VHH binders against Salicylate/benzoate carboxyl methyltransferase (BSMT1). Designs and how they scored, part 6

Target 1, 379 residues: Salicylate/benzoate carboxyl methyltransferase (BSMT1), of Arabidopsis thaliana (Mouse-ear cress) (q6xmi3)
Amino acid sequence: MDPRFINTIPSLRYDDDKCDDEYAFVKALCMSGGDGANSYSANSRLQKKVLSMAKPVLVRNTEEMMMNLDFPTYIKVAELGCSSGQNSFLAIFEIINTINVLCQHVNKNSPEIDCCLNDLPENDFNTTFKFVPFFNKELMITNKSSCFVYGAPGSFYSRLFSRNSLHLIHSSYALHWLSKVPEKLENNKGNLYITSSSPQSAYKAYLNQFQKDFTMFLRLRSEEIVSNGRMVLTFIGRNTLNDPLYRDCCHFWTLLSNSLRDLVFEGLVSESKLDAFNMPFYDPNVQELKEVIQKEGSFEINELESHGFDLGHYYEEDDFEAGRNEANGIRAVSEPMLIAHFGEEIIDTLFDKYAYHVTQHANCRNKTTVSLVVSLTKK
Key: E = the ipSAE of ESMFold2; O = the ipSAE of OpenDDE; V2 = 0.75 times the mean of E and O plus 0.25 times the DockQ between their complexes.

## First folded at step 1 (VHH)

Design a32 (framework vhh_8cml_1)
Fold by ESMFold2-Fast, scan of step 1:
Structure a32 (fold): chain B 379 residues (1-379), chain A 127 residues (1-127)
Amino acid sequence: as target 1 above (379 residues)
Amino acid sequence: EVQLVESGGGLVQPGGSLRLSCAASGFTFSSYAMGWFRQAPGQEREFVALISSSGGSTDYSDSAKGRFTISRDNAKNTVYLQMNSLKPEDTGVYFCAKGYTVKWTPSGETYTYFDYWGQGTQVTVSS
């Protein structure tokens, strides 16, 4: 038996009950909906590429963690954030494989491994558990080992684990999502995120929210991780240092705002509704990341790498197909927020407009995407 | 009761083409993903191609991408693998497999494991 991973059109169940604004927002970001197996396939390929770029850092830190802790007989690993999706199990597989290969090489017994997955909705937690027997079959075939899988429901902007219990924490493409929309964006009208037309105050508002959120994240993880434990984090980021309004990876929010403006022109969305909608997203640069880590102070930076790649390599050359693929991907992450703010009746038309805008702006698909990979050791 | 029967294998020269077919019975074919795997002598079985239950999504190994096309006909309970620009490295027994799909995450991503396999059909690429 050999497992393979594909994207299919999801059917989601989402409960609005019993959530504060932060939890509800994070829950919405973890969900995907809409029509688009091909879009999910393209997004899955992109996410696999992101993991492939981070893999050497993840492998090295896993090995160093094992050596520095003198080959413990028990390891507890956490995978944080819904945006890690399919790649969460791939990363866990790589971690377990690295541990087992290293232990065999140095003639040590492999540890028992607990894997804690941070998922939000109850039904998706059950879906994750249904996958566990299949994942363990693969581990038994490839590594003659298994792992124990646990769920840790809740926001990673809150405590998730008991004190000094985790040895390794991994998170991929999750921390660019903020706990909430920043305050004081009233002067960024017509823009869903930072653009060249945004006021400097919008940049300051987003940066301030990111600094608060990432500082809180580090503080919480510092309580849960053992001394000399490791954390590997991958962000959507940017290389821009001198112009804070220029963004490497945010064309997708600009295309979404253009699509919403089309609906304003057609009388389907009010201008005031558009002006009130902002994405809780931030793409940090290396300096901003270092500043937060150093100021919070619980972790030592081992590695911090910037990786660029051409998005055009992950999309169809056919403009029509590429437009549909990107539209379905952005719909998957934004649909619950859009329905909550604008209502469900505009969604199909909105993403038809979005797909069209992608075809008109083909250069956006060929723009370099920036990923930041940082590895940390708990002091 | 699940049965998968492969056909269409044979001997071809490098650069040639073959179309493999897999006839499925004993399950609701339109509800399951289907895949193709291959195994060369002395090697482990490796993934080649995957198609979703509706046929709306496909996935390929790096070696198959651009050369092979997976398709399905749900009315005929059949999955196909069109192989073009064949190379000696493509030599092996090709297996059809029924996929069991499990949804893992809120992102809507799914994982496919294979629970039933055909007996395989031999493909030999040699001059």
Scores: ipSAE 0.000, ipTM 0.137, lowest interface PAE 18.3, mean pLDDT 76

Design a33 (framework vhh_7d4b_2)
Fold by ESMFold2-Fast, scan of step 1:
Structure a33 (fold): chain B 379 residues (1-379), chain A 124 residues (1-124)
Amino acid sequence: as target 1 above (379 residues)
Amino acid sequence: QVQLVESGGGVVQPGRSLRLSCAASGFTFSSYAMGWYRQAPGKQRELVASISGSGGSTNYADSVKGRFTISRDNSKNTMYLQMNSLKPEDTAVYYCAKEVTYEGDSYKYTFDYWGQGTQVTVSS
């Protein structure tokens, strides 16, 4: 069929009402964690806070990269684990703004910038690409420039980019997700992750999987990045060096485990299904990051910082609302895995119980979370 | 499902008034600052007015200060721009925007979803 004739078929045209229905459907597939609008707002606030924390490191490394590469006329940037929609562009905006401001100050022409957005193929890249025109309008107003945006679907535990092509790599709150659930967790029954009651063998299993995954990640990125290129990575992490079972942020997974145990008691979930479910997650400390980076050997550490912040800033004064906000956040990141393992029918009841457990554990609202920011230069 | 829908544009004589409306959906309206931008052919887009989430603070471009009034009704998820004493120079497409702000001075001029715009023409 000649493509010209497709454009004349009324059923293939989009009008505002049909686009609204399609956007509503696409948005529903991306939004999870109870109330879609509230979940979206909470996720945006968290990602903005994380970027604010990492911004000085990101800005400094972007400037140093430009100077050390002698102001290239072309820059290729990768955002790994980019998520979807406008949130994909938060760090990219800062990178482009930093480059343009620096070039103005030293009286150089700004480079052409290619921005590659990476996430798993199941990510809603289409929603992200629909945002590109709005993002470029904003760049034109603030910086008199635009960027070219490309998608790179696939796991960042595989090759994503051609050899020696990337100048700057950024990843925020993605690398704490493991390629797979670790082996040998049989002695950690009833726990979704490491907790104070876990055997040390569970810690060793998770650490071993993290070491393998992060080593693979660094090796793969070393093939794709140019010499003197920069990488800035942010992790959910922990400060404790001496007690491997102490977790600054992992109370979330303990509350989810408690909520699932309630469903086992009510006969809605089998005990064997709960025992078989483990989170593919790891919160490293600074020493563990340093050891993996140094052993792999392709990158020099420029900065490695630990930052604490209070998650209670996301809670409402009302206990019920505070519980719902926390439940919405955990649901957003865990719902696809929970549906795959337990089925869709338990999800609303599960997160009602999660919200209740948050109200019973006031310490969770005042618990500081630890983030690790590391910046690297390719040798 | 973030959506911003502008309405109320049209053709008017100099010195007359128009009121623009922006209907917002898909986010917690009262939690976000909102703004009105305009763009005339061959010119950069400019912020003409903004309003805080509570409605307690407003800002205006010097070119419209004293003539335009921004307001919002959080119970209706709607923002308004009352434009008085219109001039030919006010001719532009007017856009509703939800501003993205962070703690501190770091992330000015980032925007979530922008509406399709509404044309305002002040005939000379």
Scores: ipSAE 0.000, ipTM 0.096, lowest interface PAE 23.6, mean pLDDT 77

Design a34 (framework vhh_8h5u_2)
Fold by ESMFold2-Fast, scan of step 1:
Structure a34 (fold): chain B 379 residues (1-379), chain A 126 residues (1-126)
Amino acid sequence: as target 1 above (379 residues)
Amino acid sequence: EVQVVESGGGLVQPGGSLRLSCAASGFTFSYSSYAMGWYRQAPGNQHERVAIITSGGSTNYPDSVKGRFTISRDNAKNTGYLQMNSLKSEDTAVYYCATVKYTYDSSGKTEYFDYWGQGTQVTVSS
């Protein structure tokens, strides 16, 4: 069947009231993507690239978890993250597939699996839950299994799950977000984050907040996870450098600061509004992660890997498309915070300027973003 | 930009074998979101699923082909395969390669992207 055949399919054949195996799969195969206008498709590609970097670590830790727990008949998995939705089911699918393949290989029955999706209360869980029957249908086709999906609304800087209940925890590109903006940033006005012009006190403030937050996260997860349970986390991070203040001139938060300053000069944003806005974000290095994990003490490090990639230019694309890709990705993760502080009116113009700034810094864009993947075992 | 192209069909004797290939361009097979499958339609019959494979290598087959057909994929080449052994006259059909990708935007809205090839003829006859 080519695209012409799909376009000629009568609407009556795809009556939404019908739901059986063949209908659901055919409906999925015949549905095209949404409007796409200012869509987060670029963020979807980025998230899939991030998942591909973490997948070997995730698979290994899922297998080792099953073996070390002696193939339990029930597994509870948590997916911790911010509002992206784009790869939550992809990571869950890999986990369930890995469990089922392993169980078949060693002649054990597959466990019942509870999958808990964690996001802030404002997340549209209802849209995600409407997809669960389709996801389970795909699992029945590919793995002859299903899972139970639950929502766990709340900050992962608070308790989310009952004591000693989780077997596997996954989080992708969420823990670089801090619980709050650090204190003592008065001398960093005009900058959304750490830049080459930032004082040493700004670096210390961000590092201190990250250390507090990540320590709290580990302590909370240690209460909720079973002994020999596993946790796989991915961060936006940085390479180990002698200068902790160093960030490229084309760092994404620097470009966003420049874009907002353009709006200040155009009279669309007040200078006081810009000065009051700081990103609750931190990009740790490998050493900083190791020190927090070791000091908190509840987990052993199994693997800790660093992967470089270009945030906007992760395929063979021209500079204009790379600029739009990065703008769309940064918009996807920052838009709710920006709307809350600056209002909805400026958002489209802001990210048009962002894309332009990306293009103007083409010579600096040859520097890659760093992704850190860490896997942990509960002692 | 996204294309799915089948090859490897032909005429074979009962008990023979064929290997079908499915080459994809404009996207990659490396992610778990890509369920890839082979489907067939014979004159006078409905479309039926022949095989499905996940990015992790898990497979599923209907009883009519189980033990005779093997689906596989090479993510580095962005290519899927269907190895057909012990072919029967009832396996005569046009074989289609299909892939489905589902994704969510940042608000959780579901989006579907589906791609079908144009088909390749398999004839099993003496």
Scores: ipSAE 0.000, ipTM 0.127, lowest interface PAE 22.2, mean pLDDT 75

Design a35 (framework vhh_5c3l_4; at its last look DockQ between E and O 0.02; V2 from the best seeds 0.00; counts 0 for: pae O 16.1 > 2, placed apart)
Fold by ESMFold2, look of step 2:
Structure a35 (fold): chain B 379 residues (1-379), chain A 128 residues (1-128)
Amino acid sequence: as target 1 above (379 residues)
Amino acid sequence: QVQLQESGGGLVQPGGSLRLSCAASGFTFSDYAMSWVRQAPGKGLEVVSDISGSGGSTTYADSVKGRFTISRDNAKNTLYLQMNSLKPEDTAVYYCAKGRYKVEYSGGTYTHYYFDYRGPGTQVTVSS
């Protein structure tokens, strides 16, 4: 975009009293395929691993939706927070395959399917759209079908679709990103996120922001999804129910905080800049997810699964290789925010420190981080 | 508020038949697909059969195809499973189910399986 127009577009207008890190946060809210070969390869493998964990829930809910709606001739699906290129279609392919297999088994015609791909307006939708002919060729070969593809630019913390138009929504590893950094984090200096030494006020600030954001998300989607339509959502979450502050020593934001602290000690990063940097992130537990969904009231929970979190094991990697994969993955998701706040000059050095810290904790087991998969039906 | 109550289980000789029933209340029954799920002694849960909200579409596990028939009466809010040609391997507790949770822990190698909306189950025992 031409910089001369930034002040005339309200969503792009900068606050006079703040640096650009709040704009960079909004841009980072929906992850994309990343820049450069290192970040893209790691992101693609992670997305495939995450889909593998969610697939049984996604398949079951797609089947139940079709049966509950008595096999409609038209289905509209959405992927919220899509990546660019081929990865934008991973879950959509599984949805369409499930529908076709089920329809064949019960001798019903497959529906026409509209697939809406959502990300922020700055996303490279053109690369994704150029992939559509390849995707439909794959569908014709594997399923004797095709689908219609549309872009839906915007934040999923706003309205994205017309009322009562969607049948199935999928979103993966997007909703743990908050709409903004929580307010009132004064007593958590030196930490990017909640750690075991954080005050209760830090936990309350992050939880409150998550509750607001996820409640808004549910309310907005409830206007757009048809009665008996479904959502399948995957979060980075945690398995600690009794201590809301506990994160193990291998937690990726703790390792990143340690890495930045090393740079402060070495004089490469100012202490005040570290103290001002907070991740717009929340890792809910099962009870916190259930409470928000039940309090908001528009959806019934069908399934809620907790899976082991594994950013680094794609195949038979050892712990060192897995730790390196994790470091590369964390760099891919965090680098835009880090550049916006600290500048480009320290990023290579920072992730050298991060790689050291990851390998120092490569033997960490009993991790508290999990992947949470939840499926919902619109009442 | 969802309530499901199974009945119709019992002791049957191989080759015999049973009809299971599930009385449903607390939701609009005809709007939802329903399932029969079973758990044999010492084994995990198996989805036996599903039926669409209208009753127009059904699916079956390979292990029961041709022997079991799922049906529903939406006027009576009742789900049925007709079980014919029963085998000893059909011995299980049978549950009527709507929705479920699965929780995995410790890297996905340790799981808990939840049913939010299921009845207490009915025992089916097939013994020679």
Scores: ipSAE 0.000, ipTM 0.313, lowest interface PAE 15.8, mean pLDDT 78
Fold by ESMFold2-Fast, scan of step 1:
Structure a35 (fold): chain B 379 residues (1-379), chain A 128 residues (1-128)
Amino acid sequence: as target 1 above (379 residues)
Amino acid sequence: QVQLQESGGGLVQPGGSLRLSCAASGFTFSDYAMSWVRQAPGKGLEVVSDISGSGGSTTYADSVKGRFTISRDNAKNTLYLQMNSLKPEDTAVYYCAKGRYKVEYSGGTYTHYYFDYRGPGTQVTVSS
């Protein structure tokens, strides 16, 4: 009596080769996807892997939402930090499929479904909207249904939707991006993020900013979601037993910092410019998520899962190629910020150095990337 | 105030059966996935089975698959575990739990389960 269906539409299908593509992982940090075919393909593989990890939680919460709301004839779903193109629809497809399979099993009509795609105004919504007819054609083949798609441009650290209008909210790999760089990072000079050499004050500054941002996010979503509505969120995170200064994923920013420091030694970047640059990023642990959610108080936690991947194994035979792929990923998420702060003339040289540092870092053991999945019910 | 109360445990011979019940109150029962977890003497917690809020999805530990069946009655706010073909290795305190978190380390080498709420437990002893 399991109403779950594991199929995806043919155009979104990926073979289960069980390969862990860690080069694509870095590109998941990007809030907008870009237009490169090879970059898009790598991002698609990672997004499918992340969704596969979160899918049992997403399916379960979608079913429970439908049952608890007594099978409404209309459902409004929000995808927050939707990115662009085909990848915007991966979770939406699973949600629609789950609803349709459940309704069929209990002999009820499927609801009309509004899908609201949210990202910053700079996101390429036009590429995403051009995909909608193709998505609906594939959805008709697999589920004999369609959906209505809307754009909601804006920061999810502000109001985005009408009060009590949303039934289900999904966000994947977006909420680890902060609204702004934390204040009081003067003692973390030369570091773009938290490292083992960072002072405790830097950790506290980042944690404080994350707590403020995530609290604000929850309060805003609590106004927009109906009672008993569901929210499923995936974060880049860290495990609970790690020292706060020994992070599972912060080596990405450490390598970028080392590359910028090389440019300082070469006289291409001033030391004061490097010292002033910090990433608006935070990788929480399970306990930090739980504390913010419980203190804000609008949501009950249904499930919280942590999934780990070892980053010390590269599938590419050529370390140089591996370094270039990683550098291209970090470039995609950081380039606009780097150009604004340092100027465009350093960018190519910077990422050549980044690729080199990746080749040195790849030989270290016990590198782990952690993802957190949390599901919430509106009280 | 969330309350979970297990019942139905006891002494049973190998190959026998028991049905555990868990009475839940203080929350909207049908909205939440529920778990049965057990702890054998000198061992850590093992998640035995999970069930979705609707009852439409279930999972089982490999050690109990094909022998145990989880179910729920949302009208009565009650969770059940039907245990068949019991083995001495099934001897444990069985807990009803809500709000499960899974934390993995080292690619799944270490897995820890945390629960927001767990009942006081019911003892199941399988011996001849």
Scores: ipSAE 0.000, ipTM 0.287, lowest interface PAE 13.0, mean pLDDT 77
Fold by OpenDDE, look of step 2:
Structure a35 (fold): chain B 379 residues (1-379), chain A 128 residues (1-128)
Amino acid sequence: as target 1 above (379 residues)
Amino acid sequence: QVQLQESGGGLVQPGGSLRLSCAASGFTFSDYAMSWVRQAPGKGLEVVSDISGSGGSTTYADSVKGRFTISRDNAKNTLYLQMNSLKPEDTAVYYCAKGRYKVEYSGGTYTHYYFDYRGPGTQVTVSS
């Protein structure tokens, strides 16, 4: 057993068929690899937008980190949940640029930088590392600092780095993925996530799992990050405070549930399989996020921002194209899990249905989904 | 919940003037850049003008430069567009939009603009 894996990762216990299924499911929590039409690398526009949105927070925290640490000669940065493709380097590029500009301004030498890209072992790291030469070339043009890129395969719900070795952690749109499907999810039939028709117990189960996972994350990172080191984390969240079950009609998991139900109706998917499928996902609100951080106690919150979320505002002239783009985005992040449970044969049809449903809800004005950007300082 | 509501549109003769307003609610108005965008019949969305959260920085499309003025009153959570010397080509639905993001792809060869929220729009018709 890899000592880096905490008890939250289902151990391959040989004898329990249920454990194997859980493990298989967790392994499927990677994004679609490669550079094909359905790959994450080709369908990560939203993620890129989110990175741009979070850039000011990232820049400020990078500068403050450098100042608080009295301009160290060495910096280690980690990108947690980097997925696959060029987007993995966007935040790192900004961090390095920020450091260089700052050092120049104060007449200090730029540090050497180690950059660690983390994701699950099943992630397509090859596609990501193919971009390293390009990345280095760009850095040489803009900066005098040396950056070294490494892979860190593993769950960020386990130990990934040595004690007090990290200075800055960035993670975007990764931590809303849970380590596992919540336990005791009962009576959420026909839905793969929380809806207004879900029982209160489903909400509580998801919240509890989130609290456990994120608390573990904070604890682990607190061991790995130096004092006054920082984290900049971006979540998919929700803006609802009063009704924890409410999701808007255009919520991506709601639309996916609707799409699957269509396939059940058409006899392509069994109802029992649908009922057995739940997303290892949670979209916290601001209060829930704060509570976990405060309770864990290892970090101080510097900034917490909520930003609007729109999957559909693709200024595309054609509603159909917009629907397809959204479908492709959701496919890129969910396809491995869906294939593991439902098989590969229904995937194309499923996302055709998804695209259709997106177009049917193009006028949805009350979106519940937001992006939460939080910056933390290790105490 | 974020809400944007445009007003002030209407029918005007060429050479005339209109002032559009956008009432904003559900967010800290001064923290966000705001934009006016328009869509003419049969055409795509065009960014007309944008203004920083503080109001200290403004930009204009070339087609409206010198004729249109964007402003904001952060105390009233209101965005404005003064449109002078209106032309038939200015006929469009005008939208107030929150949070403009520019995303460049393929080394700058492809650019997309995104907004967090957009109002329902107000019709501006310039006709003799």
Scores: ipSAE 0.000, ipTM 0.227, lowest interface PAE 16.1, mean pLDDT 85
ESMFold2 (binder alone), look of step 2: mean pLDDT 79; pTM 0.795

Design a36 (framework vhh_8h63_2)
Fold by ESMFold2-Fast, scan of step 1:
Structure a36 (fold): chain B 379 residues (1-379), chain A 124 residues (1-124)
Amino acid sequence: as target 1 above (379 residues)
Amino acid sequence: ELQLVESGGGLVQAGGSLTVSCAASGFTFSSYAMGWSRQAPGKERELVAGIYSGGSTYYADTVKGRFTISRDNAKNTLYLQMNSLKPEDTAMYYCARTEYTSGSTYRVKTYDYWGQGTQVTVSG
């Protein structure tokens, strides 16, 4: 990195103790970056809230891992589905801080830490790597330590790391994305995902694909993680155990479907293209997660928690701005697959329609989102 | 009413073994991290071992490889198995509960309730 770039980083002050929802350092990380779109800022707020929810589980498992492995002198951490920029470092900071604080309290030297950032090859790793010197400078100020950062481009539905090399694996809001769209969705025509009007065959198709994908994920990670290593995973999920068609997140995909139907009416998207489009997504419940983990057999469940939080903190009071914020969030996660299927020329118009539909459906803006946090130990 | 009652202390010859136990009542034992601390005459209290609700353990360097902490959640009982005892292990041993359900057993100041203690004396 150019030394002049280091000189442009603002002085960070860690004197605001009122940040109960956000970390002062993590907030500064998001602000110290280069220029960015409003969509990046909105996505960053959501990621901070998800991490705040999972933080107690992540901290406990990091501490227990260090103790069970008898304070190793070297730790290798993987962040799966890391995204780009400063957001890639949110959980990594918490992990490193937890290790350093623990080592200080038990009068042991802190380990050397390798941090492996994983996402698909198309992810903007260059922006993330340009931020590494700034991250290490701030980490040196807060913890008198640094870390080594590596990229591991590829699908986490394939091997990513050498055998028995990882000590801690973290993944946030990535594993609800399937490796592919399930087969046999012909009877769910007109729906992008599961809805209350979907046939049971659609639910079974999505569940089957999730079971295959999550089983494969666990088998692959079991080869790469050391015995007594830990894994902390956060999913978009649901609380319903008895009604398989009820979804806490169903409005996201229904509003997207309605927006695409507007474009069909305007002649910008063909009806056949819309009918062929299905989201490679699944929101599991606690029982479904437990069943897959127990059947695969490589990991013990330490903790499995369900959390609800109100997306109102994500939205503006102005209805137009609230709609734009939700549209920007859904765009961030769905844009690549929408471009692949419909082409890039419809994307801006599509998300203008999406923002409008959010303003017309006020109950969607105040709907509680369900998240599942599971922590695992390698047998 | 929360109560921790230690037992099993006594006089042991150097090189010998002893197990101390702690009976817990008045709270959901399985949900709490537990620990053992000791205090020798004229010295500060030392945390020697901790066990998280999930079963993970911590040991002070002074006892590592010689002491084993364990729990029986069905009996609401905490144990400390002490092997290869040395005169410097002579102390009052205290059972403790921490306010955290997991993690944080490495810190004496996070423990929110302590028992009356049981005396362990090792002669040379």
Scores: ipSAE 0.000, ipTM 0.190, lowest interface PAE 17.9, mean pLDDT 78

